# VH-VL binders against Protection of telomeres protein 1c (POT1C), part 26

Target 1, 144 residues: Protection of telomeres protein 1c (POT1C), of Arabidopsis thaliana (Mouse-ear cress) (a9jty4)
Amino acid sequence: MAKKRDSPKLIKIKDAIKLINQEVSLIGIVLEQREPKQCRNNDWICTLRIIDDTYPSPGLTVNVYSRTLEQLPQIKNHDDMILFTRIKMQTFDSGKRVNAACSRWVSSFALFEGEDLILHADEDTSAVFVWDGTDAPPASILAK
Below, E stands for the ipSAE of ESMFold2; O stands for the ipSAE of OpenDDE; V2 stands for 0.75 times the mean of E and O plus 0.25 times the DockQ between their complexes.

## First folded at step 24 (VH-VL; framework fv_teclistamab)

Design AA2 (from AA1 with heavy chain T101R; at its last look DockQ between E and O 0.74; V2 from the best seeds 0.77)
Fold by ESMFold2, look of step 24:
Structure AA2 (fold): chain C 144 residues (1-144), chain A 125 residues (1-125), chain B 108 residues (1-108)
Amino acid sequence: as target 1 above (144 residues)
Amino acid sequence: QLQLQESGPGLVKPSETLSLTCTVSGDSISSSSYYWGWIRQPPGKGLEWIGEIYHSGSTYYNPSLKSRVTISVDTSKNQFSLKLSSVTAADTAVYYCARERTFDEYSGEYWFDYWGQGTLVTVSS
Amino acid sequence: SYVLTQPPSVSVAPGQTARITCGGNNIGYKSVHWYQQPPGQAPVVVVYYDEDRPSGIPERFSGSNSGNTATLTISRVEAGDEAVYYCQVWDSSSDHYVFGGGTKLTVL
């Protein structure tokens, strides 16, 4: 039989920073986005700083990689939210900092523009619903 | 404590091969996060990147030097080396070895985060 | 190959702010790294990836990069900041690193 691949569970940033060399899933508010750069391997990088209620400062740095510029997250507003799936936590700067890598191979992200989107999460953050402001019912984007 | 130490002859005759070794201590040359580079600086002038090597043997070379340069690595000795053939007086410079690091295993962003103290190589008769 | 242009020298009084520029065509889409070379010493990275500082580099050192110009800014300049400063980028057209010509910072 084929081996089942379990999805990482959604966790808070305060817990994610303890899970070095592990893949995690989390949601945060995008506080900063740095200008995209083309790397020497011809991939693209942009660097985000994200926060949640458990880790409002200094925030978690996430390096997001893609094949093309168009595939990078397009942050429009300071209250935009991003869901990361299977990003890898690591120490950096001789262990002084923790950051995360969103690879183009095993990770993914979903961007929610805060100005026009409604998000609802249940009490333990085991499910998040997104609504685009139309009459369509909210869609679930995460299950525990 | 990371240390990079250049070694090799300080005087080389024209048309011969310049050969230098960088010995790495306090860190493993085999890390997937590092390239190992050679940079030179003619006296009183700016920096010129020569090239670099990954621990598996993959290399990048400065196009202006590529026909004359060979960089190699010996992971068992924690060393990497530079050979520059057919030297002239224009190859007189301080030669630095340096470690180049990145953010993570997916990144194509690198910078030289540690440099050896450099060694002067003079090309003259 | 890609050309990086730096002023040959910058002079600043102690306690003031030094700004060292690195010009290049569309350098804003490239990552810029800055190296300090004190007299008679090997280079040391002071800013990488446009604006990041390695551990041990004081917050007085900062970087920016947009359009055709990257800038290394050193606030509250001290005599110990006298050095030559080099910017560096990757040239993807021929797959090699390029250094700027260097800027000698003089603290008067």
Scores: ipSAE 0.703, ipTM 0.847, lowest interface PAE 1.1, mean pLDDT 87
Fold by OpenDDE, look of step 24:
Structure AA2 (fold): chain C 144 residues (1-144), chain A 125 residues (1-125), chain B 108 residues (1-108)
Amino acid sequence: as target 1 above (144 residues)
Amino acid sequence: QLQLQESGPGLVKPSETLSLTCTVSGDSISSSSYYWGWIRQPPGKGLEWIGEIYHSGSTYYNPSLKSRVTISVDTSKNQFSLKLSSVTAADTAVYYCARERTFDEYSGEYWFDYWGQGTLVTVSS
Amino acid sequence: SYVLTQPPSVSVAPGQTARITCGGNNIGYKSVHWYQQPPGQAPVVVVYYDEDRPSGIPERFSGSNSGNTATLTISRVEAGDEAVYYCQVWDSSSDHYVFGGGTKLTVL
């Protein structure tokens, strides 16, 4: 049975960090991206730090998981923005730290690069959408 | 506070089976966030990973030891155990049990964040 | 088998900076963890995931990882930092945790 997906409501990072073990949707400016790593299960992980007007530096740490290196967020500029959908908030380091997980099964992200928007869908769709800033429908590319 | 404690015989004869138990206190072994591992260190040498177990009973073993190693878990006692068969002098080492931590349920990134004090096991006739 | 290479020993004067390297093929794509083992004691993680520190570990301890080399840096070294340090990774090709040979840090 397909898990019932509620419509995502965007929240600010300052509020998201209070919702431990919950799924949230939020938008932020990418402050930092760590080099991608291959996980023990052969997935890939990259770690982002994101900020908004409510949560300044050092920002919220978000671990992004993907099946392939190419499906990870490709951050090109320091001012890039990223939309996360259904990322799971969690505590780390014995509750002393808060981070989030963007899983390839549950979560999705959209990266804003200038006038372009790249959407990454969940594992079931495995599709990348490219928006060129026009009113035309975005082109879809299967990324499996 | 999480504590791990190794227990078992400090002396084992050649060709016999080494048997150790790790008792965990301060946290549940049945947590989905952790693996539980064994690492050994021969006197004056480096660390060698032996294997690990998940609370469900899923295991990973060092390929070089796989044929001789069995790791088991007892959730009712909050313990996990190591058996190493057909021991030789080369198996003389300090044996550590350890907890493996990860970021979340999606990550395959694990590190050993808590260790027991270790127990010396000597293989001698 | 995947191999991690560490120098057998590093010596540093108090107050100076120690750098311990861990070499491995494409180690930059692997998560590297560092453990400190004082004499006669169990190991303790000091850096995990290349550069993150557990609570309680001083900020003097830092890590980096790129290409074929990971590095543990200990700034303002103290006598209490004298220990053997091990790097560790997961080898996905063999489903095996691999430790480096260890580096003995001596504080002069």
Scores: ipSAE 0.847, ipTM 0.913, lowest interface PAE 0.5, mean pLDDT 91
ESMFold2 (binder alone), look of step 24: mean pLDDT 91; pTM 0.929

Design AA3 (from AA1 with heavy chain T101V; at its last look DockQ between E and O 0.70; V2 from the best seeds 0.77)
Fold by ESMFold2, look of step 24:
Structure AA3 (fold): chain C 144 residues (1-144), chain A 125 residues (1-125), chain B 108 residues (1-108)
Amino acid sequence: as target 1 above (144 residues)
Amino acid sequence: QLQLQESGPGLVKPSETLSLTCTVSGDSISSSSYYWGWIRQPPGKGLEWIGEIYHSGSTYYNPSLKSRVTISVDTSKNQFSLKLSSVTAADTAVYYCAREVTFDEYSGEYWFDYWGQGTLVTVSS
Amino acid sequence: SYVLTQPPSVSVAPGQTARITCGGNNIGYKSVHWYQQPPGQAPVVVVYYDEDRPSGIPERFSGSNSGNTATLTISRVEAGDEAVYYCQVWDSSSDHYVFGGGTKLTVL
């Protein structure tokens, strides 16, 4: 059977929370990181709360899974930004709560550190640019 | 409305097999998000996890009971069951069935969010 | 097998704060779940994943977990909170759940 190769559309958190059981890609500022936990299958999880301009409160909970503790995102600053690719939106607590899962199999993340970084998106949020606060041209970090 | 109902004999003789069934109504036992568990509580004592089953038949068992325990699932009847062989008076307890839920399909983070009312099983001659 | 230690009893006056501890070696790396069992009733989960509260559980129930101690905190305690409280973790070395011995909360 042919494999599905299409990547999900990059979207804002406000829209992502409506796309239950779908893979999405999004970017946010990390507001909180909970202490890592060892899962029953001996993988590791850390739980992040992220926001963007469309969903500054209460934020989106993202559970990030890895094989080892060292592979989890290493959040260093309160303003760190994270890009998630192909994370799965889900509900729990009888459908009253929404989170996302960044699996170690199909998802990925990229962490951007420092207050100097400026992230810009075009009107469709189809591409994200990073800029280090100088006059140098912005660098693209996403392709659709 | 989710309901979990334990059923089975309330009295079992020593050396025989304790057999209980949990009937699930108001939800499907086949959900990928759930494990289905058995927990017991001897009178006046604490909770002891016996084991659990996924709808596909995959199980985890308490190592202290593993040689005597079988948990099975019948998805067509929306039921799961417990058999505990070679019982003694130490197996007298209230037996609960419970649903175990998670955040997401990748999580190893589960908790028991719904419990049956429990059924007392007494092991006595 | 992993050992969880709870005090057998905690007493508190109505309106005050109760703290119920669950001790275990490096329990801060484990997810701790807390169950309330009123007399003669089935348990109900009041906190899961250390500090999260299921829908329908009052916000005065909260949890924390760090180092070797997890704590269930019940603020503005009411008579209806009298129950036995159990902590629970997964023991990955032997692939099973472990419950603490339970803490009886008495509201004076």
Scores: ipSAE 0.736, ipTM 0.854, lowest interface PAE 0.9, mean pLDDT 86
Fold by OpenDDE, look of step 24:
Structure AA3 (fold): chain C 144 residues (1-144), chain A 125 residues (1-125), chain B 108 residues (1-108)
Amino acid sequence: as target 1 above (144 residues)
Amino acid sequence: QLQLQESGPGLVKPSETLSLTCTVSGDSISSSSYYWGWIRQPPGKGLEWIGEIYHSGSTYYNPSLKSRVTISVDTSKNQFSLKLSSVTAADTAVYYCAREVTFDEYSGEYWFDYWGQGTLVTVSS
Amino acid sequence: SYVLTQPPSVSVAPGQTARITCGGNNIGYKSVHWYQQPPGQAPVVVVYYDEDRPSGIPERFSGSNSGNTATLTISRVEAGDEAVYYCQVWDSSSDHYVFGGGTKLTVL
């Protein structure tokens, strides 16, 4: 039975941080990207800080998880934009800090690099699409 | 406020079993957010990880100690315990229990954010 | 087995900056955590996940990690900073937490 997925609604970061333990979709400008790390469970993690007009520096920390290093967001420019779908808002440090998790099982992201778009799906249906800014559909370069 | 307290004999004879208990207060050991670990420190030396346990009973052990170590959890008492069998003088150390925490359940990246005060266990005939 | 290498001791004058290194093969791809252990006390985490600070830890404490070296930096060092500092990582190949040998920071 296909789990009924609620239609993703984009929200602003200022509102997302109030929805602890919920899945949200949002768009932001990438402020910072940490070096990728290999996790205890052998996945890879990339930590981003993102901002929007409602949530300025230092921004929201988003941890992006993938099976391989190549599947992580590749941030090339300082003002790249990233769309997250179904990322989980959470707290840590005894509730004093808020971050979000983009899991490889539930979440997805799309990175906007100038006129290019790279779309990553979840682990089960993961595919990478490259959009060259034309009206043509994005071409799939990787599909599981 | 979270507190961890080690308890057990401070003296153990060679070839016997070292047994320690960590009592946790101020938080539940059954929380899904934490692992519970044991670390030891021989006098004047560095830290050595012994092992850890999840509230479900899942464990990880130091490979060098795995054959001699057993960690268990008692959720009803809010405690977890360490047993180290066949002890020698090399097992003389301050033993710490600690809570392991993560920033994200998906990462499995944990660090020790709360420690007990430690208890000295001396192995001597 | 995975090994972390720390200098045995570092000395610094009050108000100066101390840097404690932790060497390990490809440690830049691992998460490094740092602990402060004052004399006769239990360790306390001062930096986790390479560069993040727990609440209550002064901004004077910072961390970095790249290549084969992680570094704990303590700016404006105070007498109270005198302690042994340990780095720590998880070794996935052996499912093992590994600590460095510790660095004794002396405030002159």
Scores: ipSAE 0.853, ipTM 0.915, lowest interface PAE 0.5, mean pLDDT 91
ESMFold2 (binder alone), look of step 24: mean pLDDT 91; pTM 0.927

Design AA4 (from Z2 with heavy chain T101R; at its last look DockQ between E and O 0.69; V2 from the best seeds 0.70)
Fold by ESMFold2, look of step 24:
Structure AA4 (fold): chain C 144 residues (1-144), chain A 125 residues (1-125), chain B 108 residues (1-108)
Amino acid sequence: as target 1 above (144 residues)
Amino acid sequence: QLQLQESGPGLVKPSETLSLTCTVSGDSISSSSYYWGWIRQPPGKGLEWIGEIYHSGSTYYNPSLKSRVTISVDTSKNQFSLKLSSVTAADTAVYYCARERTFDEYSGDYWFDYWGQGTLVTVSS
Amino acid sequence: SYVLTQPPSVSVAPGQTARITCGGNNIGYKSVHWYQQPPGQAPVVVVYYDEDRPSGIPERFSGSNSGNTATLTISRVEAGDEAVYYCQVWDSSSDHYVFGGGTKLTVL
């Protein structure tokens, strides 16, 4: 009668870069954000470089797409963290680089600007986490 | 090894139709990541984009040429083609075919990452 | 139609830095691509997406784009860099590509 709760799984960037053409969920520290650009289709793109403890250099490039400029991630601080859900891992530059795409259709992101957002696990989705700020945060937020 | 090769008559009479074919070798023209374009350059002048075609058959054309230009694709021959009608001496140029690529399936921006060698077409009686 | 403005020529001594500008209204919101065309040859992309280099293009080629100006920078210029350089953007108002008029780089 009762269902066992499954935690959505974050993976580390070192493992994500091996999962070409697959959707992954991960968290990273934003090291760089390039200036946003308007695309031919009038969507907006910004390019982020993110790191975690398993992949501190050179970092993972993530192209983030949105309908409007205001919907792009607003990175303010050098320690801002971003959670990506269902981003697509891809090879680029003749297979020399791996990057990821955060589409406005199937992907999502959540920013952590210091204490602005709380992460919490959900049983059937990896799309959204909220942490209530309790003394024992979920293991996924400790993984950064 | 990707190669783009322009072919067609090098001399066209005024009022006739300029017709060129680009043969793609080393890659398939059927790809969601690519557009296939035509660019021309009059002798001693700059580059002018003519238009492009997507694998679905969708086209974009330079507004200044749109009434005279047709771009088509033949996937069975791995080729795409340019027709420019009612030519004048002003259409004398080197004609390039080129591949356009993008970052990923969600991006709407492209750049020309491979160019053909170009072929001179002279419009003269 | 969107207008891109490039200087017709730039001259630089060997080993020094060349800067080739591409002016356009709010070009900083557009992706700018740069092509090198040596004499008698087809163009080759040297910078795309403002500042990225294709594989095989040396690090001394770099790009920037902000406000109304994009710039291609070539450090430690060599005689082999003599070419015409074109910038390019998409004009969304009429759905077509625009090239700048080209800048001839002369190494003296």
Scores: ipSAE 0.663, ipTM 0.821, lowest interface PAE 1.2, mean pLDDT 85
Fold by OpenDDE, look of step 24:
Structure AA4 (fold): chain C 144 residues (1-144), chain A 125 residues (1-125), chain B 108 residues (1-108)
Amino acid sequence: as target 1 above (144 residues)
Amino acid sequence: QLQLQESGPGLVKPSETLSLTCTVSGDSISSSSYYWGWIRQPPGKGLEWIGEIYHSGSTYYNPSLKSRVTISVDTSKNQFSLKLSSVTAADTAVYYCARERTFDEYSGDYWFDYWGQGTLVTVSS
Amino acid sequence: SYVLTQPPSVSVAPGQTARITCGGNNIGYKSVHWYQQPPGQAPVVVVYYDEDRPSGIPERFSGSNSGNTATLTISRVEAGDEAVYYCQVWDSSSDHYVFGGGTKLTVL
């Protein structure tokens, strides 16, 4: 039985940082992207800093995980927006800092680049959706 | 405040087994957030990773030491231990226990954020 | 085996900037962590994940990592900064934590 996934409710970053150890969905403007790194488990990680009107610079740090380098968010512009679904809020540095994790198993992201939308689903679907800004349904590409 | 303390004999004879225990206080060794590691440093030399253990008993060892190393955990005592068999003079070092931390449960990229004070173990006849 | 290469020593005058390098093949794709070890003491992490700094570590300590070289930068060096500094990475090929050889920072 497919676990009925509750529809994610988008929240503001200022509220998300209060929900430690919970999964949240939110949208933000990308402020910074660190260079991709390979993890101990051979996955790849990129670290983003995102902001919204409720949480300005330096922003929220989000670690995005993927199986391949190509599946990581490809930030092209400094004003790109990114939608996260079911990212886990957490603390580090003895609770002094807050960040979030976008896992390849539970979480997903959609990157807005101008008029284009690139949606990355979880590992189970391995689907990338490209929206060209028209009313036509987005094209799906299965990439495992 | 988290504290790690190494304990065990400071002198071991060649061919015998080096045995050390790390006692953790201020935090639970059964936390899912951490690995627990051993690092050694020969006198006047650099750091060498020996191995690590998770609270479940899962271990990783330095390949060069794997055949001689055993790391164990005792959650009831909030301790983890190191055994190094068939020691030689080359195993003379300050031995450190340390906690390993990561950003989150998905990364697996850990660094050593807390260290014990270290204990000198000399291998001599 | 994966190898990290550090200069054996760096000397700097008080108030100046010290730079300690850590070389490794494609180290830019690895997370580099830096440790400070004062004489007769245990190591302490001063930079983790290339450039992040633990609470309590002064802003004078910073890190960068790209290509084949990671760098620890210590600005406005003080006498108390005299120590041996180690870089560290995880080698996925051998499932092994690797330390650099250490760099002795001397404050003149």
Scores: ipSAE 0.755, ipTM 0.877, lowest interface PAE 0.5, mean pLDDT 91
ESMFold2 (binder alone), look of step 24: mean pLDDT 91; pTM 0.932

